# VH-VL binders against Monomethylamine corrinoid protein 2 (mtmC2): the designs that were tried, part 11

Target 1, 218 residues: Monomethylamine corrinoid protein 2 (mtmC2), of Methanosarcina mazei (p58978)
Amino acid sequence: MTNTEIFNKLTNAIVTQDIAGCAKLTQEALDAGISPLDIITKGLSPGMKIIGDKFEAAEIFLPQIMMSGKAMSSAMEILTPELEKTKVEGEEGTGLAITFVAEGDIHDIGHRLVTTMLGANGFDILDLGVDVLNETVIEEAAKRKGQKIILVGSALMTTSMLGQKDLMDRLREENLRDSVKCMFGGAPVSDKWIDEIGADATAENAAEAAKVALNVMK

## First folded at step 4 (VH-VL)

Design N06 (framework fv_retifanlimab)
Fold by ESMFold2-Fast, scan of step 4:
Structure N06 (fold): chain C 218 residues (1-218), chain A 119 residues (1-119), chain B 111 residues (1-111)
Amino acid sequence: as target 1 above (218 residues)
Amino acid sequence: QVQLVQSGAEVKKPGASVKVSCKASGYTFTNYYMNWVRQAPGQGLEWIGVINPFGGSTWLDQKFKDRVTITVDKSTSTAYMELSSLRSEDTAVYYCARHYDYSGYFDYWGQGTLVTVSS
Amino acid sequence: EIVLTQSPATLSLSPGERATLSCRASQSISYKGNSYMNWFQQKPGQPPKLLIHAASSLQSGVPSRFSGSGSGTDFTLTISSLEPEDFAVYFCQQWYSTPLTFGGGTKVEIK
């Protein structure tokens, strides 16, 4: 089997919601000597883009995208330990990324991929998960005043995106805004929105997010 | 079938409070945001705010922040909007509306609750 | 807040005629090719019903005679040939910025 054939099978497993097949193919790809990053960027991530585009086109609905997310999660359970073994080559003291999905938002596929890419690019990770209260984010940042921190949040829905403004306002009120960098992503998040709420950056996809975060932390 | 069923009409005196309910059925209550919108006679629709039923977090229009409380009871799949210090200009039909997905879509609405504030 | 101005306030037409409704925003509600405008229909005693989202996307179950267009500050809802059930009030609504705001409405009434 060529690498291209393996990547195509991984993409199809995501698109068809084949949870067990996705895990099996991910392990086979690792056993074939393919890097964890290539498995993600060339196999799994293309599948997530396809399913996302279908959701936008109303060809599939929330239950189907959630099942594709579970397929992705099954692969990430296998890939995460391998990524942790990877020697990170880069700037020492890159910083801490506190990653989270806004309260009420159940979309964790992009979040997991962003978190993984940040870790692979030299960030220490504090992953708060999904459905995270702004209060929790503020508390975790306050505990670590003086550290190089980037808050990395995502929102799929417009209402959860509104919570990003509240988070920025809270950071200013708590005198924490200048001690952290803030990067937000998700379908409704735009450069205009970032400018309006006074955050530092946005990125359209997980690979771009890691590059943007590195630039923000320079 | 998705349904949002609101409580009945209310008549209140100025200075009183009113609490309107919105009972959801036909979907997973905690997976969708619930918005409140009002319509005064002869005026357009006015967004009041939104609640995330899972965690209870709310976002309100600044003009309502001192007088509105939005809550949920997850066990009964019911959202509530309480408006205090009522004035005659608060006379309106109050609607709950489900947030369909990202981009501000309100795909299902309650039937509306008329709140009349008179002395 | 973003103010939406709808015109005309009232449009008197007969079945079979074309209806063109305008909505103007006090500032641009478009960014990078996306326009953050919805259209709703409301009949007496009923809640609003979503017709169009993202300026031009027809909501599932809505007849194809309805269409939306526009970008920036100027938006239009068109009903190509009025049916009896189309006589109603129509509202535009933006989600570009909070608070979410609605236009004052255009009443399409039978002549």
Scores: ipSAE 0.000, ipTM 0.426, lowest interface PAE 14.8, mean pLDDT 82

Design N07 (framework fv_erenumab)
Fold by ESMFold2-Fast, scan of step 4:
Structure N07 (fold): chain C 218 residues (1-218), chain A 120 residues (1-120), chain B 110 residues (1-110)
Amino acid sequence: as target 1 above (218 residues)
Amino acid sequence: QVQLVESGGGVVQPGRSLRLSCAASGFTFSSYGMHWVRQAPGKGLEWVAVISFSGSYKYSVDSVKGRFTISRDNSKNTLFLQMNSLRAEDTAVYYCARGLDYGSGYFDYWGQGTTVTVSS
Amino acid sequence: QSVLTQPPSVSAAPGQKVTISCSGSSSNIGKNYVSWYQQLPGTAPKLLIYDNNKRPSGIPDRFSGSKSGTSTTLGITGLQTGDEADYYCGTWDSSLSAWVFGGGTKLTVL
């Protein structure tokens, strides 16, 4: 079986909530010498994007996205130790990534993936989790004034995405805007939206998010 | 210690409504998805509805869709099931159950149940 | 009928071993992890096994789970009278987009 065939099977396992198959295929991919990063970016991540798009379009519902999340979690349980083995340790870090999912949004598997990719690429991580109030994000940033910080927020729905503008406005009001970089992701987030709210970046997927964050923190 | 305590059950005639409540304690309620599972007299378990940890997303099985609405109040650590247009087939003990995050395929804690009897 | 098939009853003597089977299809047990629940008379179900073979804290090692293909089994060793209960298997069914349970197996200790 080619690498492309394995990736397509992994994508399909996520989309069809094939939890056991996803774990099995992930282990088979590792055994075949495929890198953990490629398994995530070429196999698993595409599946999460498809299922997220279907959920937003109301083509699937909460139980299905939850179980696709379980398939992804089962694969990540296998992949996380392998990713940690390749992590680069150094005297100076890339900075701190404060990661969160917007208030009123579901547990976003893309958030977990972005957080893992940031950590694997040298960021220190402060993961605030899901359904996070903007005031909590601001408080954590204010405690660390003078540190190299990027705020990384995710939203699956347009209604929860609107909170990103509120966060930007509040950072300005608290005199914190110039102290942080801000990257927002999620299906409804576009370059036009980032420009409109005055944030620093967006990324199309979790793998790209780490590279974009590194570039923003230069 | 995790506890889930259901209430609101009773005996009602077909077509009437009931609201079930589930009081949660001993864990961070807002961090967990919550479910309703029912059991008809002398029968097995049937999953009914799920709600996301924030309350923003909900789903009910087709047999109760449009009649049952799951909701939650995280400030009060309480889960609800609004049951409208009740049918004899809805007669069951209703259990509140906790799912671990969005990754769970199982129910790790259950309440004691509250009985709903729909009879004419 | 239940989506997952279990024998309606099983019986064994104290101290003996028993296995309870649960059969499904490719849309449920075949592609998903399985859980097992114990329901003592007059009480709520209690999680015994999750993710095919893992035990929650507080569940004795007398209880074990295994999965092969589209079937799963719950094993109970050193049977005690306090094990008399209904036992249910459970999993996700991707074709129904629902969590499903077996019909239950009543265990009696004779």
Scores: ipSAE 0.296, ipTM 0.701, lowest interface PAE 4.3, mean pLDDT 85

Design N08 (framework fv_erenumab)
Fold by ESMFold2-Fast, scan of step 4:
Structure N08 (fold): chain C 218 residues (1-218), chain A 120 residues (1-120), chain B 110 residues (1-110)
Amino acid sequence: as target 1 above (218 residues)
Amino acid sequence: QVQLVESGGGVVQPGRSLRLSCAASGFTFSDYAMHWVRQAPGKGLEWVAVISFSGRNKYSVDSVKGRFTISRDNSKNTLFLQMNSLRAEDTAVYYCARDFRYSSSAFDIWGQGTTVTVSS
Amino acid sequence: QSVLTQPPSVSAAPGQKVTISCSGSSSNIGNNYVSWYQQLPGTAPKLLIYDNNKRPSGIPDRFSGSKSGTSTTLGITGLQTGDEADYYCGAWDSSLSGWVFGGGTKLTVL
């Protein structure tokens, strides 16, 4: 079986909510020498994109996307130990990702995928959930001064995207801006917006978010 | 009962100013971003401005930048639009609209509108 | 000129069905959620559809939305005289950092 064939089968397992098949194919991909990150970005994440698009188009319902999430999670349980094996004691760690969905926003699925991908790529996770006040994000960051931190926020509404500017302003007011990295995502978020608010990065999807976060934290 | 009630419209000469108000009731005003949308006589809808729930972030359409200022007073549950240097092309019904919290792309509650006529 | 393109009018008889189209680009409809609004004569707009195809509480099942690529459509079945109104599509535009609307479509129920 070629790598492309393995990736296509992984994508199909996510789309068809095949939890057991997804785990089996993930282990087969590792046994074939494919990197954990490639399994995620070329196999699993494309499947989640497809299922997310189907949910957006009302072709499937919440139970189906949740089952695809479980298939993804089963694969990630196999992949995270492999990613962690590459971490060497005494070297600087990847850091802590504080993940959240902006205040006023309750869209959870994309946030959960980003959080899972970050954890799989060696980040320690502090997941604050959805509808998170900027005050809460600031307080959690302030408690951890001196730690290597990236704030990972998502906004799927224009108004919660405006909240990202409020968060950046608050970080500057509290003298915390230089202590953290900031990555924001969501449909209304653009490179122009990131530049305007003075954040560090954005990513087009959950798979790319992990790669971008790793690059920002170098 | 969720309501938005606009006021402050009227007939005004070009170059003058008007301040529109939008009184909100029946919901926690400080939890929602708010928009102004206008409609010229016999024409379609045109988005004018938005303000975040905290009031810190504001955006407006280019044609009104430097002339219109959106603001809010959460303690009074009121949204404002300060309109300076008014032009004939600003003639429209101005609607106050609430950003739909559960959508990235919707205005779920609209006021009845207030009419602004800029004429010489 | 409107950023999103709609036909200016559409007509059908009571009980029939109509589809109203709305076309944009990747910076608006292509990459963002779409909403639809109904404006009855002399009244404020009312939200009909959000997130491409979802209905708020109180909107009948005969109203539906769909999105494909950079275009979206509003479907209305079982037309009633009370549906005679102007219909607008709307979306966030990432390149403009603002909201855009279609030019509106006048539905006449004969």
Scores: ipSAE 0.006, ipTM 0.490, lowest interface PAE 12.1, mean pLDDT 83

Design N09 (framework fv_erenumab)
Fold by ESMFold2-Fast, scan of step 4:
Structure N09 (fold): chain C 218 residues (1-218), chain A 120 residues (1-120), chain B 110 residues (1-110)
Amino acid sequence: as target 1 above (218 residues)
Amino acid sequence: QVQLVESGGGVVQPGRSLRLSCAASGFTFSRYGMHWVRQAPGKGLEWVAVISYEGSIKYSVDSVKGRFTISRDNSKNTLFLQMNSLRAEDTAVYYCAKEGYWGTYYFDYWGQGTTVTVSS
Amino acid sequence: QSVLTQPPSVSAAPGQKVTISCSGSSSNIGYNYVSWYQQLPGTAPKLLIYENNKRPSGIPDRFSGSKSGTSTTLGITGLQTGDEADYYCGTWDSSLSAYVFGGGTKLTVL
């Protein structure tokens, strides 16, 4: 199979909730010499975007998203050891990344990948996990006023993404906005959205997230 | 097919430690988050802690923070709860519970529980 | 004290119907899916309802769940003596970053 064919099959496996097929296709992609990062960004993540869009349109419900997440999880079980081999040394003084998934969002895998890539690129990590209340993020930032901090939030659904605006509003209310950098990612997050809410950056995928975060912290 | 078996409970004095284990079988352990839930004698259910399938995400109830540590060994399909500085109010049956698909919203399988009694 | 409020007890005769309520707030039931658990005397809890109104395989349709705003209810029709148990609602609380249970309702079947 061509790389494009493998990517399209991976995307379809996520969308159709084919857990076993997703794992099999992921192994086949690795055996074909495709990088773990390309498998994620060109095959698996596009499928998660499609399923997220369908959920927002009320074409599917939470159980279907959870099953697609399980398919993604089966692939990540195979890919995680390969990704660990690519860790690189970071520069001292890069900063602290406070990573979290927006309140109401249960997508752990993409968040884990972003967090891993940031740590591999020299960030200290404070991982707050999934389904994180904006109040919790504000409290963690307030404890560390004066430190070099980037808030890294992810959301896969349009409804969860709206919570990012509330977070930005609260940072301004608490006089913390100038004390942190803010980068938001996830399928519905766009450059237009970042501009609208007054955040600092977005990234298309987990590999890009680390590069963008380093640029934002300069 | 799915089975969860807890062990490590016992009778201990206040201030001592216990380590609970939960042996899992019948599912791909490394793909599911795992929880500890306890129940004091004659009382209701109280959630204690969660660990994500990779082990990077952990939450616990405030009353045990700093004293209890949840961990897992995916190579052995085993969940652990290290319980330090035990108090009388920690006396309970401790259940191992498996997440449903992908999230923390429900527990589809439970172990039979292991009893921890903290008394002087 | 529990975060979710349930009546401490309900009772009815065989063949009758009962409804068990569970009340919370916007950070738990109002935002997240709710589950119900059945605990027979001397046994571990068992999942009865998940995602507000779904039944696991093997749970009869006389058990039902519903959610409205910050409250949820468990309905049991055609009550049987084997239903005598403690019933717990449960959900994730986003403000606490914790799973929370109701205080439990003891169902007595005459």
Scores: ipSAE 0.000, ipTM 0.440, lowest interface PAE 14.7, mean pLDDT 82

Design N10 (framework fv_erenumab)
Fold by ESMFold2-Fast, scan of step 4:
Structure N10 (fold): chain C 218 residues (1-218), chain A 121 residues (1-121), chain B 110 residues (1-110)
Amino acid sequence: as target 1 above (218 residues)
Amino acid sequence: QVQLVESGGGVVQPGRSLRLSCAASGFTFSTYGMHWVRQAPGKGLEWVAVISLSGSYKYSVDSVKGRFTISRDNSKNTLFLQMNSLRAEDTAVYYCARPYYDFSGYAFDYWGQGTTVTVSS
Amino acid sequence: QSVLTQPPSVSAAPGQKVTISCSGSSSNIGRNYVSWYQQLPGTAPKLLIYDNNKRPSGIPDRFSGSKSGTSTTLGITGLQTGDEADYYCGAWDSSLSAWVFGGGTKLTVL
């Protein structure tokens, strides 16, 4: 089977919500010598884009996008350890990425992909997960004052997006603002919002997130 | 079961202040962010402000920034809108609105009956 | 002026079908979920459609929503006189960092 054929099968597994097939095809791709990054960028991510576009066009509903998300997650469970073994960047000065989804928000799919892409690009990772209190983020940053840190948060609802402003305010109050970089993402997040709250960057999608983070940490 | 009841509207002169309240019942108020939406006479809906679950984070439309402050008291299940430096263009019915949760978060599932604010000389 | 564009009025006879359009841009309808609201005369708005095409409990299946690109439509079949109301589309606008609504469409059932 050609690499293109393998990528097309992975894309189809995501689009058709084939959780078990997606995991199996991911392992087969690794066994065939395909890089973890190529499996993600050329096979899996195109499927997530297709399913996302269909959901936005009202051609599919929440249960279907959730199942595609589970298929993606099953593949990422296999790929994350492999990506951690091989880093493409990050001799000195790359830094630590503290990754999280805002308090009140449980949207995981995009967060997991961003976290994995950061790790693949030489960042050390501290993944706090979803529904994360700002207090927890502040505590983890404070423990590591003097290290190169980027806080990478996402929010997919307008109410959970407000937590990003509170986080920036608390960083200033705790004298930590100048010690970290802050990158926020999610559907309601815009350049206007980033400017309003005084954060450092946003990235339009997971593929751009690592590139933006590396630029911010220079 | 879910009920939102606005109060505090009235007739005021330009430059004065007014405080609106929204009494919530029939749900766990402290687990929801809340919004204010207004509607000028004979006009459409205009979003005004949002507040997070805890009340720690707030955001408002540019036209009211610096003049309006959204706040809440979870112990009383009450949402507030403090309106300072009122202008004629603030004349509207003000609705308290609850966001639809789960994975959407992009709709208002319950609205109060509204309270009327008229800014006139 | 409203950010989302709706026709100001639409009319049809009882039992007929009507569609109400709503046009936006890539920063609102094009990237975020759409909702639709019904406002009967003298009342608060009521949610009809959320997440582009889903109905809350209690909304009859005569009401439907659809989204394509930067536009959305509300469909109403089997029109009843009780459907006379103003209808509004709404979405978050990522560029404005604000909720935006259409200007409203007055439905008259003649």
Scores: ipSAE 0.007, ipTM 0.538, lowest interface PAE 9.9, mean pLDDT 83

Design N11 (framework fv_erenumab)
Fold by ESMFold2-Fast, scan of step 4:
Structure N11 (fold): chain C 218 residues (1-218), chain A 120 residues (1-120), chain B 110 residues (1-110)
Amino acid sequence: as target 1 above (218 residues)
Amino acid sequence: QVQLVESGGGVVQPGRSLRLSCAASGFTFSHYGMHWVRQAPGKGLEWVAVISFKGSNKYSVDSVKGRFTISRDNSKNTLFLQMNSLRAEDTAVYYCARSIEYSSSLFDYWGQGTTVTVSS
Amino acid sequence: QSVLTQPPSVSAAPGQKVTISCSGSSSNIGANYVSWYQQLPGTAPKLLIYDNNKRPSGIPDRFSGSKSGTSTTLGITGLQTGDEADYYCGTWDYSLSAWVFGGGTKLTVL
């Protein structure tokens, strides 16, 4: 079976609430040599988008979307240990990564992947989750002045990406900017945007994010 | 910071109606499912109703179907519960609550509640 | 009323450990992630544990959750007077197509 066929079957398993099939196909994809990241981004996440769109169109109902969420979770239970096996030697005392998805954004799969890769590479993790207020990020940074900290924010929508500029402005206003490193990612985030808001880095994907974060911290 | 503030409670006679409101602030309201959960005096928590983030899907516990209607106005960041044909058994503190996870029964933030008393 | 079964009350002294149980079935706890909520007297419930064993930011590590089969437990170590509250387990029930809560457990620190 081709990678495209496996991805399509994973997407269909999510959409049809096939919990056992989703877990089986995820393991089959790993056995076929497909990367955990590709399984998530090309197979599972497309299914979650489809089922979410159908739910909001009233084409499916609450029990069905709950089952699709469980199918996704069963796959992530298999994939998370595989992601953690990725070995990049971190420096002793690498630091704390405070991870979050920007206010107004509830897409957590990419965020969870970035968080897992950072942990696998020697970072201590404080995961704030999704739809995180800039106020919350500022408070967590302020509690930890003098520690080696990198703020790792993700945004998948242009409107939530604009909140990254507000976060940078607020870090400067609170006299916290120089006490932390800042890395932002997500589809609308570009090198030009990072330069414009005065953040430290961006990365195209979760694997690159871990490498970039290590470089920024040393 | 996330805040949910309920209002609209009061004392009403059986058979009458009340409309509860929940004003949300500190997060993007239109991206979250919202719930009503109630608690009768001296009793535990009972889930009442949920509405999807755009308002296209609504579900409620069977004991209130046909009497209670959950709705939302995303332009005003407000959740509503229209309660018709009220009964003594509907007497409770009504909380609004937010959820973000499909695979977990996660009510991550709650309002402080509004009291509904149905008495003769 | 409640589909999930909790003891109505537990008590322990300051500094001690307490465990609160919650029992369900294959359609609820057995199939789904479980959350725990703390309700201080006169206040709204607060999320204490989610996804069986995870703590939200700000919840001290004295609080822990675990799930085995169709049961879940909340553990509290280093008990403090400020822990006096009602504690509720909660999850989704596939057979009822509804969120369900335990009946609640009153914790007294004496």
Scores: ipSAE 0.005, ipTM 0.511, lowest interface PAE 10.8, mean pLDDT 82

Design N12 (framework fv_erenumab)
Fold by ESMFold2-Fast, scan of step 4:
Order: sequence, then C-alpha cells, then structure tokens
Structure N12 (fold): chain C 218 residues (1-218), chain A 120 residues (1-120), chain B 110 residues (1-110)
Amino acid sequence: as target 1 above (218 residues)
Amino acid sequence: QVQLVESGGGVVQPGRSLRLSCAASGFTFSNYAMHWVRQAPGKGLEWVAVIWYSGSLKYSVDSVKGRFTISRDNSKNTLFLQMNSLRAEDTAVYYCARVSDFGYYGMDVWGQGTTVTVSS
Amino acid sequence: QSVLTQPPSVSAAPGQKVTISCSGSSSNIGKNFVSWYQQLPGTAPKLLIYDNDKRPSGIPDRFSGSKSGTSTTLGITGLQTGDEADYYCGTWDSSLRAWVFGGGTKLTVL
C-alpha cells in the first residue's frame, strides 16, 4: 500500500464516520513510518474539510459532523503523544494560547488538532475545551493581563459565530481587547467575518493556524 | 413529523406571572437553538428571546429583560418562557420556533401559538 | 418604529410580479444573513427564504430573495390569490444583540 493509499483511506474513514477504522488506520500509518504531521495534513484534515463543506452545503446535518469529529478525536488520541515527542522546545516569549470551542458547540472538530499544533510550535496552552462561556474566556484572559495571549476559538455552526461577535464586544467593554490577540476558525468563519467583528485573524486549516498565530504574535 | 406545541397561555391581571411551555417532537431537540416570538393583536411579529443548544447562552429583547426568562430542558424536549411582572403591552400570541442554524438560516419550524391576555 | 423598514402594503394582479423591500443598517442587514416569512391570516408564520437567498424544501421558486448592502428584497412572480398574506423580513442586530423583524407588508392580490 502506498502512502497516498493510506491517506485516502484515512480521509474516507473521517467522511464515512468510521471511528474504529480511523484509529486503526492511524496506528497503521504510524507503524509504516509516516510522520504524525503528514497523517494529519494529508489524511485526516482533508476528510474534515470534505465534511465541513458538506455541512455548509446542507448535504449533512449535525449528527453526521459529530460522528466524523469522534473519528478525528480517536485518531488524535493516538497522534497527540507522537507530536509531543517531536515538539520543538518553546522559545521564550512565544505566548499563551487560550483555546476553546464556542458556547453552544459541543463538537471537538478541529479544536484538538489546532491546540496540538499551537503547542508543537512553542505556545503555552490553556485548553478550556468545548461549549465554553464567553464569560469564562474573559475571566481567564483578565487573570493573565500583561502576558502575551492569543484567544483561539473554533466554530462549526453559524449559531456559534454569534458568540464570537459577543466575545469581541465583551473584550471591548472590559477594556481587554488591546491586551489580547484573537484568532477564530471553523468552516463558517471567513476573512469577511473576522473583519466585521474586529478580530485579528483566521486560518483555513489547523496546519496554517500555528503559522498564522505566530505571525499575529510578532 | 416535526412539531412544536405551545401551552400555558391564559388571561391574567397586570403584575402576575405565567410560564409558557413548548413541547418538541420529531427531531433531536438538543441540536437546535430555540426562539420565542410574539404578536400583539393586529400588530407585527416581535422577537422575544433565544436560547442556544446547551441552554448556556441566552438573549432577549430589552423590553422584557429582568421580567422574562427563557430556559430549556433537553431531557424532556421542552422549551420554557417564565413571564413575571406582566403588563398590558405583553398581550400577544406567543410562538416558539426552531432554528437549525440560528442567526443565519432562520426559523424553520413554528408552533401554532398560545394566547396571553393581560387585562384588569 | 421598526428597526427594519418595509412598505406597509403592496398590491398586484394574479400572474404579475411583486417585490417587497426591507431596509436596515450596518448593524443588521449589512452584517448578517436575512430570512423572510409568510403569515396567512390566522396562522403561524412560515419560512420562505433563509440565508439571504435560499429556499427551504417545499417553497416554490416563484419566491426569491436578494441582499445588497443594508437592504434586502423578496420577489414573488406568477402571483396567486393564495399569496395574500403578511410578509416579514428578519435578521440579527449585532448592536442590540437581538433578532429584529420588519414591520410587515400586507400583500393584496386583486
């Protein structure tokens, strides 16, 4: 089997919501000597993009995207320790990434991958998890005023995008907006939306998220 | 069959309270944000409140803040509106509505409404 | 009075085309997606258009939506007597943190 064949099987496991198959294929890819990063960027992430595009086109609904997220999570359970072994020692002054999935969104789709990529690129991580209240994000940022902080939020539904706008408004009301950088991602998040809410950045995929975050934190 | 059924309306005096319920069936209630919308006799639609999937995030129109509370019980597939300190201007038909992707996709399923009349 | 402005009434003959306008601001239509609703006398509202220009399953293509800047329009072609109803635009207002409806337009098919 070629690496391309393995990547295609991983992509199909995500798209078809094959949780057990995704985990097994991920382990087989590692055993074949394929890098964790290649498994993610060439196998798993393409599957998540296909599912995201289908959801945006209303070809699938929330239960299907949840199951694809579980397949991705099962793969990340295997890949996260491998990525940590190859992690570059953090440079002093890289900063803290506070990562979260917006309130109303319980699907960890892409969030774990973005969080892992940020950590692998030298960020300290405070992972708040899923369905995170904006008040919680504000409180965690306020406790650490004076640190280099980037807030990294994910949204898979347009419902959770309203929460991103509310978060930006609340940061301004609390006089915290200039104390943090803000990067939002997910299928419905666009450059136009980022401009409208006055956030700092978005990234097309998890692999780009770390590069964009590093650039924003310069 | 996707369905929303409101109940709890009635005639009450100013200053009293009512609790409206909206029973959902035929879909996975916990996956949807939910609205309350009202319509006074002979008037247009007025949005009242919205609640997210988990129940954690809520918004309401300023005229009802501090008086009305939206809530949900996902284990019972039920949406609620607790209405306190009722005023004559709260007289309306109250609809519950489902949003498959709120803020953008719109309100795709509506109940038939329950009538609230606040009068002396 | 309404945050979104619609004409109070519009009329046309059967088979004709009608356009209903809805005007807002940068905090609502200018920023967010718009939906349109039809309300027949004595009934609950029904979704006609969502996400500016999309139709739910079961809505005929005689109904169309469009958005430009801070305004949106509902188009109805091939008017039928069964189209007599009140029509409402709606969207999220980011400044108010509230969903807002237009004041409604009564369509009469003469």
Scores: ipSAE 0.006, ipTM 0.455, lowest interface PAE 14.1, mean pLDDT 82

Design N13 (framework fv_cosibelimab)
Fold by ESMFold2-Fast, scan of step 4:
Structure N13 (fold): chain C 218 residues (1-218), chain A 121 residues (1-121), chain B 112 residues (1-112)
Amino acid sequence: as target 1 above (218 residues)
Amino acid sequence: EVQLVQSGAEVKKPGSSVKVSCKASGGTFSRYAISWVRQAPGQGLEWMGVIIPIFGIANYAQKFQGRVTITADESTSTAYMELSSLRSEDTAVYYCARETYDFSGLYFDYWGQGTLVTVSS
Amino acid sequence: NFMLTQPHSVSESPGKTVTISCTRSSGSIASNYVQWYQQRPGSAPTTVIYEDNQRPSGVPDRFSGSIDSSSNSASLTISGLKTEDEADYYCQSYDSSTWGVVFGGGTKLTVL
């Protein structure tokens, strides 16, 4: 079977809430020599995008989104040890990544993937989770002034994306802006937006996020 | 930390309507589902319907379709359940309940204290 | 549309183990997750088991859940019974075709 066919089957397993099939296909892909990163970015993540869009469009409800999340989680249980074995290039003492999803946003698939990829690439992780107040992010950064820190935030909705600007404004007000690096992601986030709010970087997907974060922290 | 606080007890006449409120505090309101569940005296739990406030999506149990309306006001973090054409058999304690939908599990994690609605002439 | 059937009441002595069943009338019990709620007199329900067999933080490991596809039922098992476990217990599942929540009729647990 081609790689494209296995990726399509993985995507379909997520969309159809096939937990056992998703785990089985993930293991088969690994056994066939497909990289953990390709399994995630080309197979699993597209499925989560589809299911998230359907949920927002009211085509599916809570049980379906939860079951798709469980299918994704079962695959990640298999993939996480493999990602640790195949760590990409990173420097000793890379720094701390404080990861979070903006207040009002509960879309955590992208967040979990970014957090996993950062950890696999040598970052220490402080994961604040989803629906995180800017005040909480600032408090955690302030406690660690003088450490090598990158704030990694995501927003999948335009309304929660505006909170990223508020976070940047408050970092400047608290005299913390120069003490941290800031990388934001999510569907509405663009290079133009990053430039406008004065953050350091964005990335198109979870794999790119780890590479960009390493570059920003050099 | 997270609390669901409901409006006070009501006494209504048959044929009238009642509107019960459920105010969420301490946690995110918009993206969680809020269900309404009632319990007649000495009886079991009966699900009435659910709303996901951010999408304005509501769904109702077949038994209550046409009589129940569930709404939400995100600005006040308050969900409402309105039941029309009241009958004496609608006498019950009405609960609101929040349902999780993160990847740690799906269940009713917080319940309101309940609102007694008595339907009598 | 389906129904969940529970025994009306069960009783057992302190320190013993009790099991409460929840049987689905049509379709497989394994098709949708089953949750269990505890309701003490005068109180709102609280969750003791979610997604068939998971325990919320703070629920003691004496509580466990299981699914038996052959009998088309879910079970709540409480070991080392304490007087404070005396309550009504409700199973609950989802009808995914309607986004409908279905509750069992409830079981009154008496600990004597």
Scores: ipSAE 0.005, ipTM 0.442, lowest interface PAE 11.5, mean pLDDT 81

